# VHH binders against O-glycoside alpha-1,2-mannosyltransferase homolog 6 (omh6), part 1

No score or structure here was measured in a lab: all are predicted.

Target 1, 298 residues: O-glycoside alpha-1,2-mannosyltransferase homolog 6 (omh6), of Schizosaccharomyces pombe (q9p4x2)
Amino acid sequence: MYFLILFSSNAELGEVLRTMRSVEDRFNKRFHYPWTFYGMDEFTEYFMSTTSTIASGHCEYGTKGITYTNHLQFILTISYLVHWDLSQVKPLVENNRLYQQRADALAQENLSYVYSPLFHSFQDWVVRSLLYHPQLEYDYVWRIEPGLKLVCEEKKDIFSTFKDSDIVFTNHVCERKHSGIYAMEEAIEEYKILNTQGDFSNIWVYSNNYTYCKYWPFNEILSLKQIRHNQTYTNLINYLLGSGGTYYHRWTESDILSAAFGVLRARANHMESVGFFLNDDVHYCPETIPYTGRCACL
Below, numbering starts at 1 at the first letter of every chain, in headers, positions and changes, except where a header shows other numbers; antibody chains are not in Kabat numbers.
F stands for the ipSAE by ESMFold2-Fast; E and O both for that by ESMFold2, at different seeds; each is averaged over both directions (binder to target, target to binder). V2 = 0.75 x the mean of E and O + 0.25 x the DockQ between their complexes.
Where letters were taken out, [cut] stands.
The coordinates of atoms that the task and the answers printed are left out; those that the model quotes come from them. Centres of patches stay.

## First folded at step 1 (VHH)

Design a1 (framework vhh_6qgx_2)
Fold by ESMFold2-Fast, scan of step 1:
Structure a1 (fold): chain B 298 residues (1-298), chain A 125 residues (1-125)
Amino acid sequence: as target 1 above (298 residues)
Amino acid sequence: QVQLVESGGGLVQAGGSLRLSCAASGRTFSSYAMAWFRRAPGKEREFVAAISWSGGSTFYTDSVKGRFTISRDHAKNTVSLQMNSLRPEDTAVYYCAADLGYSSTWDYESEYDYWGQGTRVTVSA
């Protein structure tokens, strides 16, 4: 029912192996949950053999080309194919003055990757993969980023502990609002007016006029059941993806999902007991460690 | 916001060695990869080597594989390129670049938003 997911590439194999060793040692060797690896390109035999050697559960590997092509008829119902085909991005970028104008404006705001069709396509693909990929038959996924390291031993089943949550988060990312974020706020206001959704006062986890905070996507559990089988979620997310905002406003996967969770008042819980590092910069060590076990924090 | 400063360039005879360093200031790269590119006079920039934030994954262009080694020092937020068995064809200005790690398109020049000013390497015959 539950699985661990990494969005990764062949070039990240070293990070992936270190992340897997940490997660297996601290948690998964007790539960044998499967791993799923999704990449923009096909995984090599070396990637598949080395990762499957470390995993205590089974491993599955998917790419944009193989997995989505096999189930294309399903995605046509709920998404636009242009966003799934990288070859379509280049013609759109080359012939679209709006893209260049908005990219130039966002570059003035010091945003990274504003001119990168590959970055924009990756953001779109991650959202669609989490929500709409027909082979994902699980109710809950634990999203883990290559390079993440668990530092505390967790003997309890985290999935069972946080059952009935729509999202279980470990951290928030707070950033200065750029013009693309104001555009998303306007798009959501228009969506609510057109669809008579009722009142909402906050889109983001925390925000003011200049700053917004969203769920940190690199260590979190998502309820695929709530998202995939609830038309309110699927309609809103499809509306946002269909706007082309990943391209014209440089929206990230975290921007889109956090906004949807905020607007629809998702049941959000903090996975406070899980300690982690992503390197020397991003870390979380619990102030109190509720479980007896090994922690690198102390 | 992020500033990259290269050092260690210079003049060396064919078969010699040089070590280039790239120091990042302003922001720490928790989710960033670092890369080296080079540009010979009158030519376009080309990829040389890249390293992930943890130093666990490295990528090299075929012409330098086995001769160059990229490494990272987390405490100093620096990336180094050890260049051995240098050839006259390695003569170029070498640039340090920073990329968002989770895009992982390390050999794509267009994916790097932060660049150093470059350091000159000259290999005599």
Scores: ipSAE 0.000, ipTM 0.149, lowest interface PAE 17.7, mean pLDDT 73

Design a10 (framework vhh_6qgx_2)
Fold by ESMFold2-Fast, scan of step 1:
Structure a10 (fold): chain B 298 residues (1-298), chain A 126 residues (1-126)
Amino acid sequence: as target 1 above (298 residues)
Amino acid sequence: QVQLVESGGGLVQAGGSLRLSCAASGRTFSNYVMAWFRRAPGKEREFVAAISWIGGSTFYTDSVKGRFTISRDHAKNTVSLQMNSLRPEDTAVYYCAAEDRGSYYPLVDIYEYDYWGQGTRVTVSA
């Protein structure tokens, strides 16, 4: 089974609605795949009613350990079993002085969110949700970032191009290495001492001493069944999460997942036919625009 | 081009209450986080409280939790900080801040905010 997933919040509703409209118009109105919205905090009735109005498939909403469904225009009464408590952010700061020292150094490298325990918790939570959230029981997910706009009509079912052996279908992004990325490379080097599954010679799509390329997470299809049901993937990803590196090294979900996919030689495909914009930062136009499709590219 | 204007600062006795307001003007807003920071004499600027755009998810620093309440009026583009049970330690210049990139959660780092007010002074007498 296939679904579209957004990790988002009430604060992002405007971006979510714009993203949903483009995805529905360019793709999903033909296929009616469900949408799932995950947040570290509860979604409001306003968020749920407005998003469900746009979706051509059913909508599901989840928080920390809880999922609820709005398949109708009317909002269902929701009961929460486990609640996110922002005070839980504090326990992640086991060594405040080390955290401040590393954050200060990373700030000099022009990285955003280096002093934000909430950003760090979000990265950790996204990865853990992809591995373990009990309601994410679908075989494949299309991870879409709030703010993304699809700019070319996709008439083909994009999930049909994803082979059973594929792990990820996405575009690549290349960035300058910061000190946290060197730390991840060292952590994986340490991991390989006791582990024989994997190729540890190059963990990135591409890298040298100054640059690394990784799978771009904001328009990405993932095989949840391959990741969740393979102990080798879960062991490596858990090792990285357990290091506290999202906190102490400012690792993102993309850093963690891309490193694991690289070590385990995951089958990956480039999402070449899908054109998109993300804010003013990212613009991708397919080299060849489909003859029979609508495209508003550049 | 986004302008923030604070109001409501003043002198108050310990145990008293004060309400700060911040009005946002300039360009049209959608999907931003609003926050209050403060700077006490001889100290660096510290986070006080933040509220997300829709749904009103809030976060407070430990020293003000249970005493201060941040709230948002979307129609008026204003954010308010209701300060109850004030202590001399709350004496500071209070700054309103906004981030217009649409953050998932309320942000606590000073450098995540691009738009700042001029500040309003709060003095709590013993």
Scores: ipSAE 0.000, ipTM 0.136, lowest interface PAE 17.9, mean pLDDT 74

Design a11 (framework vhh_6qgx_2)
Fold by ESMFold2-Fast, scan of step 1:
Structure a11 (fold): chain B 298 residues (1-298), chain A 123 residues (1-123)
Amino acid sequence: as target 1 above (298 residues)
Amino acid sequence: QVQLVESGGGLVQAGGSLRLSCAASGFTFSYYAMAWFRRAPGKEREFVAAISGSGGDTFYTDSVKGRFTISRDHAKNTVSLQMNSLRPEDTAVYYCAKAHPDYGDYWSPFDYWGQGTRVTVSA
């Protein structure tokens, strides 16, 4: 089973609708894959009615343990996920002197986006949802960020092309060395000591050593069955989440998942035919386009 | 279109209280997380407190926890910061911010800022 997933909120509805339009027009109107929307708060009737009107497949909506559809909006299915109880995390973040010291240090580096505890709670929640949400029982998910716009028409079923992969990525992002990267290296070394002396020399994509590059998190296909049913993945990811690095070191979903994929030598493939913009700031435009006649990149 | 107007700043002595208010217009107020940030003389801007669109969740920086309370009033389109037990280190210009629409409530970067309101705490 295959589906499109957005982690989103009522506040993002405008960008969600624009993203859905581009994905439907460029790809999904041919294949009718379902959409799943996950939020930390419940979605409004207006969010659900407008998104379901655009979608060519069915839509499902979920929050912290609550899952519903437009068809069943008056009947809520409540699922409890101990693993994503934000209320247990909030007191630690709010009362943590190390979190505040770290936030102050990062502010000096002009990393304004990592200053918000709300962003870090979201990163933690996304990773936990990918591992443990009981309603997320699909083989593959195409993770799409609100604000994304596809620029190339995709006539082939991309899921059928990459069904033997653990991850299909659109791009990499590489960072200069900083304290957060050093903390990740330390956490991996500690994990090795506590668990195994296996080969952890390549924790990032395409290196025999640490590269400090990670998969672009906002346009990717993930094999949820591989992430969930491989205990080595879940053990490592749980160790990283349990370290509090999302809060102390500003690790993102991409940092955590890329570390796990690198350590375990995941089967990673590039989504070469899919061009995109994100918030008009970043883009990828294919040089060779085997599945499209034209792209609207320039 | 989006407008945020802060008020309530002033001069108070250590141990005193102030209530800051932010009047919001030009967007669907109840959908967006709102936050307070501050910038002390000679320092960088720092996060103070945030509240979700529903008002059900709040976050505070460690140094103000237990002393400051953030709240919102959907009928008046205002977000407020009640500041108790003020300390000289709370001296700063306080800014109201609206969450970026692409990220929503809990995880939002903040993209619209007011002009700020000055708070001075004397020892």
Scores: ipSAE 0.000, ipTM 0.225, lowest interface PAE 13.5, mean pLDDT 70

Design a2 (framework vhh_6qgx_2)
Fold by ESMFold2-Fast, scan of step 1:
Structure a2 (fold): chain B 298 residues (1-298), chain A 126 residues (1-126)
Amino acid sequence: as target 1 above (298 residues)
Amino acid sequence: QVQLVESGGGLVQAGGSLRLSCAASGRTFSTYAMAWFRRAPGKEREFVAAITWSGGSTFYTDSVKGRFTISRDHAKNTVSLQMNSLRPEDTAVYYCAAKPGYYSGSYFRPDEYDYWGQGTRVTVSA
């Protein structure tokens, strides 16, 4: 079973609707896959009614372990589901000397959002939501960022290109390593010593002493079944999140998931046939444009 | 409470090689990252190279990348810097430094390091 997931808020409704129209027109109107919208706060009736009108499949809405469908609220309490809100993270950040010292250091390295508990809690929450999503029967999810637009028509089922051995299907982004990334590399090395299991070398898609490449999270397909059934992955994610590195080292969902997928020796494929742009900032055109597809990739 | 002692400095001609060593007087620094910094006459301390407590990752400043190699020996509680293809601009006092490796902040900032050696002088003649 397959679904489309979008992390958003009521304030982003305009971007959400534009993204949905693009995805529905270029792909999903043929397959009728369901949409799941996840927000840190509950979605309004207006958000739910307008998104449901555009979707060709059914829509589900979730926050903090609560899932709603068709304005009916079903509380799905999974014993391992963790709730995240700012009140739960106050002890990690408020009057916390380590948090302030790390934020100051990372600011000097020109990193954004280093003083934002909301940014940090969102990264943690996204990772938890992908791991502990209440829709346990879904095998694959297509993670789509508000502002994404598909530029070429995709007539084939993109999920069908995903092999059983694949864990992630996406593009890559490369960045300069900051002190938080070195800290993550060190945390994983220490995890290896505490867990005598196996080889944790080459955790990034590519890296050298100054640059690392990671999976781009804003247009990606993930194998939820492999993630949830893999104890090595689950243990590593819990170790990394439990360290507070999201708060103290500004680790993003992309950093955490890329490191974990590297440890798994995950097979990753480039999303080669899918052309897109994101808020006019990122533009990708496939090398081979589909013969029968409508494209606006010039 | 530990003391770091550097050795291996000296005078060398351009294009030559030197190996610096740093020995910790304590038992082991198993959870400490180690680094080399240098100070040229009239300048502030600059980062040269660092190695994680596990030895699994190394970091270098651009000007020495490909020429210098940092390594560590946990059994001997030492960190070494192999300097190849030396240039006159590498002339400086080289300092060994240590900081808690796990969740301890930037490798590039001198202020992050709790323990420092006295330094060893390297002079590269033209």
Scores: ipSAE 0.000, ipTM 0.126, lowest interface PAE 16.5, mean pLDDT 73

Design a3 (framework vhh_6qgx_2)
Fold by ESMFold2-Fast, scan of step 1:
Structure a3 (fold): chain B 298 residues (1-298), chain A 125 residues (1-125)
Amino acid sequence: as target 1 above (298 residues)
Amino acid sequence: QVQLVESGGGLVQAGGSLRLSCAASGLTFSNYAMAWFRRAPGKEREFVAAISRSGGSTFYTDSVKGRFTISRDHAKNTVSLQMNSLRPEDTAVYYCAARDSYTIFGVEPSGYDYWGQGTRVTVSA
């Protein structure tokens, strides 16, 4: 089964509604795929009623059932819902000040994206939810970021195109390497020594001394069945999550999943047909604009 | 036989500087993350600083951040700790430790596979 998924909060409702309107207008009003909303906190009646009004398909809502007010509370909740080796994350619980120290050090490398304890626990939670959330049962998800706006009409079912790529269908993003990326490359080399499954030589889409390219997570189709039911992916992703790198090295959902997909890079495909904008900062226009569709790609 | 041998300890005045070195033998040095721990008189062993296998990542405890710098030299199989703006509270025996892991997160001594005998640092008022 196929569904559209957003990781969001009540505070992002305005962006969520704008995203939903563009996705419904450009694509989903023809296919009626369900929407699933996951939040770190409970969704309000207002959030649920307004999103359900826009959706052409069913809406489902899930939460972790706990607030993000502290890392101990977060870790204990995730330990309850999804089991992993707590020995690897125990230092985060016992010495949270080291996380803050590392956050400051990375900020001094002039990284442009948001840095906060909430951001890092959110990244960890998103990856764990994609792998293990007990209410998430669909085989394929179209992961869409709040603030995304589809700008070209797509009349064909995009999920039908994805079927030939069995893990991920998305665009690529390139960033300056920072110390956390070198740490992840080293962690994967260690994992390679301990585990001989897969080819770990091609971790990134592209890499040199200063730059690396990875799969872009904010408009992507993922095969949850391939990720969840393949021990090679599950073991590597759990190893990376257990390292605490989302907290200590600013590893994002994209970094972790891209590293795991590097094991089987041939199963990733490039999303060529979907035009989008994200908060006016990122935009992608298809190489060929459909002759029969509405398109606004400036 | 794996050995870590520290050197460079001594007596220094508050505000001064000191450089500690740790020479590793009996291991493939590039496969180990390295760290410094210290034990003050009457206290337990505490984490000071860590450096990844490649040297591309470093990690420090709050009380030494901005004052101490950890580095490694693969050609010499050494890890060094440059200590600046020393305080009387930095008085301790400093230990070099090695972890056969890419993970440099871990302030617990039990997470480290090999240890040196330590080198004494005394900071006078």
Scores: ipSAE 0.000, ipTM 0.142, lowest interface PAE 16.0, mean pLDDT 72

Design a4 (framework vhh_6qgx_2)
Fold by ESMFold2-Fast, scan of step 1:
Structure a4 (fold): chain B 298 residues (1-298), chain A 129 residues (1-129)
Amino acid sequence: as target 1 above (298 residues)
Amino acid sequence: QVQLVESGGGLVQAGGSLRLSCAASGFTFDDYAMAWFRRAPGKEREFVAAISWSGGRTFYTDSVKGRFTISRDHAKNTVSLQMNSLRPEDTAVYYCAASRVYGLPYTSSGTKPEEYDYWGQGTRVTVSA
């Protein structure tokens, strides 16, 4: 059906708890939707016990899938359904001459998101998990970033309100086009050439020669029904992932998903009644505050 | 066994034309971007032209833009470089190279040799006068 998801780590527990308290208080205590926590590493008992105490629904905890042991199973930490393994990627990224040249070129463009190999692996892993992870057998997911706080009471079932959407967004983010974004634009034009019978649209919410705008990934509802079970979405997203663009072109999860939603004419809706703050850096207050709700915006 | 085999080099007068060809085998040609590089005597290898895996995008260094045309033939697993209005400065050994899917930076400096996975042995082009 419906669930809330956080991609997180044990180190983020404090931010996760603050996010959960606000979401439970403002929305979920009324609806009891389950929480799913996904991390690249195993969650501690402390993480699991503290989060489950706050949640009004049940909690599920997932990682990248199969964990190896020299005694019992495989040497690698893999998931055959995700077709991804950090151990396999590390040697390619760390000692790959192309990867280092791309990093140097992007650094000369003063791009703040040129971080670490682990960051790029995380972007790839999030998208693959949304498409393939065996524990994600729901129709819709509300993706919430650790540190996000809901600040307005929501008495309406948001999932039911937006049940006909492919994506429900709360914000757009606009960035300068770097060389990797032009690479994604080329990749998508090549995809269209191979799939001439497809009905395709513009890639980005807005763009010009220097700027592109995409859906902000840190507070949104995604149709898992579309991205997992609609071959049109699955084919395009797999095409982009197969390019290695998260490693060579620094594509983020939001670049890949926003491009797919744009190109495939997704039914997009704005979650305009939901007020939020993210680490006090980003805030959104609804233009019309419901007379029956309470907001910390005022 | 991966092979890139160049042909079509030779001696030509300034203002003349040559067509270089590169035959690819031992890898999935249609998954790779293809490029031509050249090395003049006493110089480093420099980028000349590249074509995307689909053939839908082409890239050229400024000094050859408008004079050289890169193309590919998926049925024959070949990439070609048509060189027109040749200049003495075009004298070099020309190398065919293959890169991973996309593998092409969109920067003003063009592509770099270390971005390519497979290389041919080269074919010599000499432009006199």
Scores: ipSAE 0.000, ipTM 0.162, lowest interface PAE 15.4, mean pLDDT 75

Design a5 (framework vhh_6qgx_2)
Fold by ESMFold2-Fast, scan of step 1:
Structure a5 (fold): chain B 298 residues (1-298), chain A 125 residues (1-125)
Amino acid sequence: as target 1 above (298 residues)
Amino acid sequence: QVQLVESGGGLVQAGGSLRLSCAASGRTFSDYAMAWFRRAPGKEREFVAAISGSGGYTFYTDSVKGRFTISRDHAKNTVSLQMNSLRPEDTAVYYCATEGPYYDSSGYYEAFDYWGQGTRVTVSA
């Protein structure tokens, strides 16, 4: 089973609708894959009716505030809440000098949206939802960020190019070293000391002049079944989440997943045919146009 | 309010050594990564070395591995770069940098948002 997933909120409805129109027009109107929307809070009837009107496939909606409805749902909810428990990082965040200093620096720069508890808890929640959310029963998900637009006509089924052995299918992007990359290397080295198994070679492709390459976080297909059923992946990902790096070092879900996939030499492939913009910035434009259809790269 | 001030640059003959220092102010820095970058005449800025917030992990560009050593003193809020076996190719203005909280609009974070003014290193042939 395959589906499109958006982590979003009622406040982002406008961006969600623009992204959905692009994805439906360029790809999904031909294949009718379902959409799943996950929010930290409950979606409104307006959000649900408006998104379902645009979608060519079925729409499903979920939240971190799962309601206990039966014994199985209770067990799955408890499992999810145990793995997504802000109390595991709350003592680190609330009483940690580094977090407070970074929060103060942000306030002085008027950048409260970065290092905000909401931003960091959202990134943590996205990773834990991909691993443990009881409503995610699909083998593969295509995670799409609100604000993303597909720029090429995608006539072929993108999911059909994903192999059973692949863990992630996305574009490889080289960017300057972000805040927290050294903390990530340090966390990986700590994990090596505690765990002697695995291939712990460089988790990033480093280039000269502080440039590194990683999987780009906002347009990716993931094999949920392989990630969820492999303790080696889940153990490392849980260690990284438990370190609080999402709160202390601005790690995003892709930083954590790229680190785990790289350390464990997971099979990864490029979406060579898929071109996209995020918030009007071109992130990937395919060179070979004939197999992708027409592209509108600016 | 964050300020970085480099010192220790100068003229040295090939095979010699220099120690650069960076004094940081405006915050404590003890949990932030620090780095050295350089810009040679007519070239772009390039990475040289970095040290983690704890000081436990160091990173170097290939051309300086084994010759340069980065270190830090948390009590003094300083980071140092010991440069040995200097070559004419090491001639550049050296900049100290530290992590900031900034997030750019294209969806990635810049690792080093605070920079010093630089200190000049000239290695004669």
Scores: ipSAE 0.000, ipTM 0.242, lowest interface PAE 13.3, mean pLDDT 70

Design a6 (framework vhh_6qgx_2)
Fold by ESMFold2-Fast, scan of step 1:
Formats: structure tokens, C-alpha cells, sequence
Structure a6 (fold): chain B 298 residues (1-298), chain A 124 residues (1-124)
């Protein structure tokens, strides 16, 4: 099964609706794939009724282990591995000397979100949800960020085009390495030594001593089948999550998943026909001159 | 769009209490994470307390834990800060702020909407 997945909040409803209209108009109205919405807080009746009205397929809503299939039905699902609760975060951050020391160091490197238990727990929760959430028993998910617009008509079933991929990406992000990234590189080298895995020169899509490139997480397809049913993926990702690196080294979902895909030599393919914009900050247009009228980039 | 208006500031003696209120307008107020910040004379804005959209999660800076309580009233579109056992060091202009997303560091740069502020003076 194939799912469109969106991590969001009630505050983002306007952006969510615009994104859904774009995805439905350009792609999903032809295929009727279901949408899954995940949030750290409960979705309102208004959010659920409004999004379900736009969707051509089924909508599911998940938060804190409570999953709604729509505003008329819900299923109480508790997962000890993916349940997000502030109480689970407080021991890691409140009165924690290591957390404060690391946050202060990363702040000196001009890194954003370093003092945010909400940001750190969100990164951890997204990765754990992709590995273990009982409602995500699907072969592939298309992760779409609120604010994304598709600008090219897609008549082909993108899921069927790339079903032999571990990841289908739309973009790479290159950033200057901060101390937390060097810590991840060290952790992965230690993991390889302890588990007698082969030598792997490059963890990232590209890197040198100062720069690393990773998969941009806001428009990508992930093979949950490969991630969940391959012990090599689950063992490495669990090792990284278990280190507390999302809290102590400000690792993001993109850092963790891109590193795992790199180390394990994932089959990665580019969604080169898929044009998009994200809030005017990031864009990709596959056609500079519209040859067939398929894309409306500007 | 969200507009925020603070009230409840004033002069109080050390050991006293004040309740600050922030009234919000806008259809999506109940979906915003809300926070209180303060700016002491000659200082930068600092985080005081935050509450998630549902009210299920609260955060406090260490200097106010156990003394201040943040709460939310969805029916009135208000967020409140109950300040007990006030100290002279709590003297500041207090601001409420609204954040539209889940990415929140407790720094002023994370917040999309701000009120004008309400002044709190605690006498020794």
C-alpha cells in the first residue's frame, strides 16, 4: 500500500489545505491514495473535516497514540516505542547538565533549535514513527511538508515508477558541519567497528571536512518495507536514536535517515519529473521552457 | 492572522502575586503554541513559559518553576500567566507570543506574532 504522509499541526491548516489542493490537482485525484496526518497535539474537528473534504482518498489522523480514521471514527492505539509525551523528554532536558552544555555549545556555532525539547522530540518521534508506528504498515510513504506545491502535472503513478527504490528524493541540502555532525560520524564509525561492518568512506550524499549533503526530507518517498523489514536499517537507526543524539547533538530526521541510507548504500532515485515550490524558499522546475505545458513553474 | 493584547501588569511587593492575560483575535488562535517572554531593563528578551495548542505540554524557565503557572482558555481565546511568590528579579516587561508550527526553541526568533507587552514591577 502507498500513503501520502504529512506531519502537521492545527496552526498549519491553511498551508496544509493549499498543499493538499496542489497534490490532489496534480497527482492524487487520479489515484485516490490515502492521506495520513500526524501531529504532536490533537487535531480539531475543523482540521479533520476540512482536510477530508479536499482529499480524494481516505484520511487518517494520528497523535499521541490516538488515531482517527476521520472525525466520525477513531482507534485508540498505544505504542510504547513511538508514543510522544513531554514526560518522556523532561528527564533528558530538565536539570540535565549534558543537555545544557551541548545546547550552549551548539548555540555558539549559530545552530538553530538547540534549546527546543519540542524540536528534538519531534525529530525523534518522526524517525521512530517511520520504524515502528502500528498504523504505518505500508510499503511506501510520500512525505510532504505543509507549504509544498506541486507545479507539474503527473499522469503516471509515481509510486509504481520507483517501487524498487529505498528512497526517492527531490532535492539535496548541503550545510556546514557542526559539532553534532562530527559526533554522528564518530558514532557511525564506532558502530561499524563494533558490528564488523565493511568500510564506508562516505556517510553522506556528499561530504568533506567542512560540508555535508543530505536528502531534503520535505518532498520524498520512503520504502517503509525496506526500513522496517531490514534488520540492518533498524539496528543502525535504533543505535543512533538510543544515543540521545537528537537531544545532545541536535540530529534531525534528515540527518539520521540520510546517514543510514548512505552507510547501507540505499537505492536512491531522483523524482526528476516532479516540480515543486516550498513557501518560495526552495523550488525545483524540471522544464525551463514548457515543451508540453506539463509544468507551471511561474 | 493573530493579534495579541496583554493585560494585568502593575506594581506589586515582593512575595505578592499577579495574573497576566493575553487576549488573542483570529480564527486559528486555538491552534497556536503560546508563550510568555520578558525583557528586564537593559537585558535581552528571555523565555518564561510556553503552552502547546492543546494545553497538554508546558515548559518553564528554571527561575520561575513552581512559582508561575501558564494556562489556556480556548473558549475565551486567552492565555494566562499566574505569577506567585514574586521577586524583584521578576521586574520586566512581559510579552505574549504565538508560534504557528512545531519547531520551537524558546527563543524570540521562533515566534510569529507578538503583543505590545505589559509592565511588571516588583518592589523589594
Amino acid sequence: as target 1 above (298 residues)
Amino acid sequence: QVQLVESGGGLVQAGGSLRLSCAASGRTFSSYDMAWFRRAPGKEREFVAAISQSGGSTFYTDSVKGRFTISRDHAKNTVSLQMNSLRPEDTAVYYCAAHRGLYYTGTPHDFDYWGQGTRVTVSA
Scores: ipSAE 0.000, ipTM 0.242, lowest interface PAE 11.9, mean pLDDT 75

Design a7 (framework vhh_6qgx_2)
Fold by ESMFold2-Fast, scan of step 1:
Structure a7 (fold): chain B 298 residues (1-298), chain A 127 residues (1-127)
Amino acid sequence: as target 1 above (298 residues)
Amino acid sequence: QVQLVESGGGLVQAGGSLRLSCAASGFTFSSYGMAWFRRAPGKEREFVAAITWSGDSTFYTDSVKGRFTISRDHAKNTVSLQMNSLRPEDTAVYYCAARGTWLSYGKYTDAEEYDYWGQGTRVTVSA
């Protein structure tokens, strides 16, 4: 059980410190869970000293490395090299003309990051490397985005409410379907023809012809143990990522994980008691008051 | 609809100053990194300055070397570029651009990392 901040940089130190202060004040000062920071570049001594001073638990810092797919305990039809620096696009994109045509079409649908190889590589990296990486020894991770502030005091251990069968505690976000989402739905229908394990009737949290709802990754708890030891999950993820869909269809980690959890009928719970703001504009305030503590939500 | 609207361009003599402003609407401004790029006649687009979504860090191209200052106002949803000691080489169309930083790990200097672009405002520096 630990807190995870992904791709925090020395440039965002102020927001990281503000996020840590809210998490420590509202929850972690009672439980002393460790923090892990992953960045593309080496963290400065000032970054490490300052964050370690605020944390009530141990801090670990991971930077720059190359992860090979054959080290991540899953099978690919084609072996890819996954680069931590995220600059290596060529091994993950077989057809640049197809990529450009798809990106142009998705840009016309007002979809963001369609031309960003670093964005696409990061989505692939999170699914392949973070969740399957052998260096992550904890059963649960609480992923928190820099800029997030917890606004209500949580006196109970949230990790203790996580049942063995639960895969994720999170919030949901609903978006209009872009053409890439229809492509994922089609890919899963094709997977179903070859495989009978899983429930293919409802792959999203909610969906209709124009809208789909997925898990929001910027304040979520994941069961690493359940994800890493599930061969059905591994097979489905390898199928989806092997298509190049993060590049050709701009699939995000949230899209891929939400679809996989839906097929597996993984038990997912809403973080109903956890109030937060993200960058002062995105917020969630609990409607019920079964939990005691200071609240700066309303 | 997402819009970035630039203002403040014009004609100025060498050694003078201009302040460009970019008004953002249709998205959560505080969650976006902001930048200025420019395109001189007959040249490709080049990076000028950027500010992180938090405002904690700024980046500048060497050619503007402390002459330019980028800033943001979260309450007004604006990003500004204060341009001092202007040179004829600064003559270009200046573009405001926005990127979602929490989902993007590319360098602020990379134009391909920016999702939204303004129409541009023209700056002419006379000798």
Scores: ipSAE 0.000, ipTM 0.250, lowest interface PAE 13.5, mean pLDDT 73

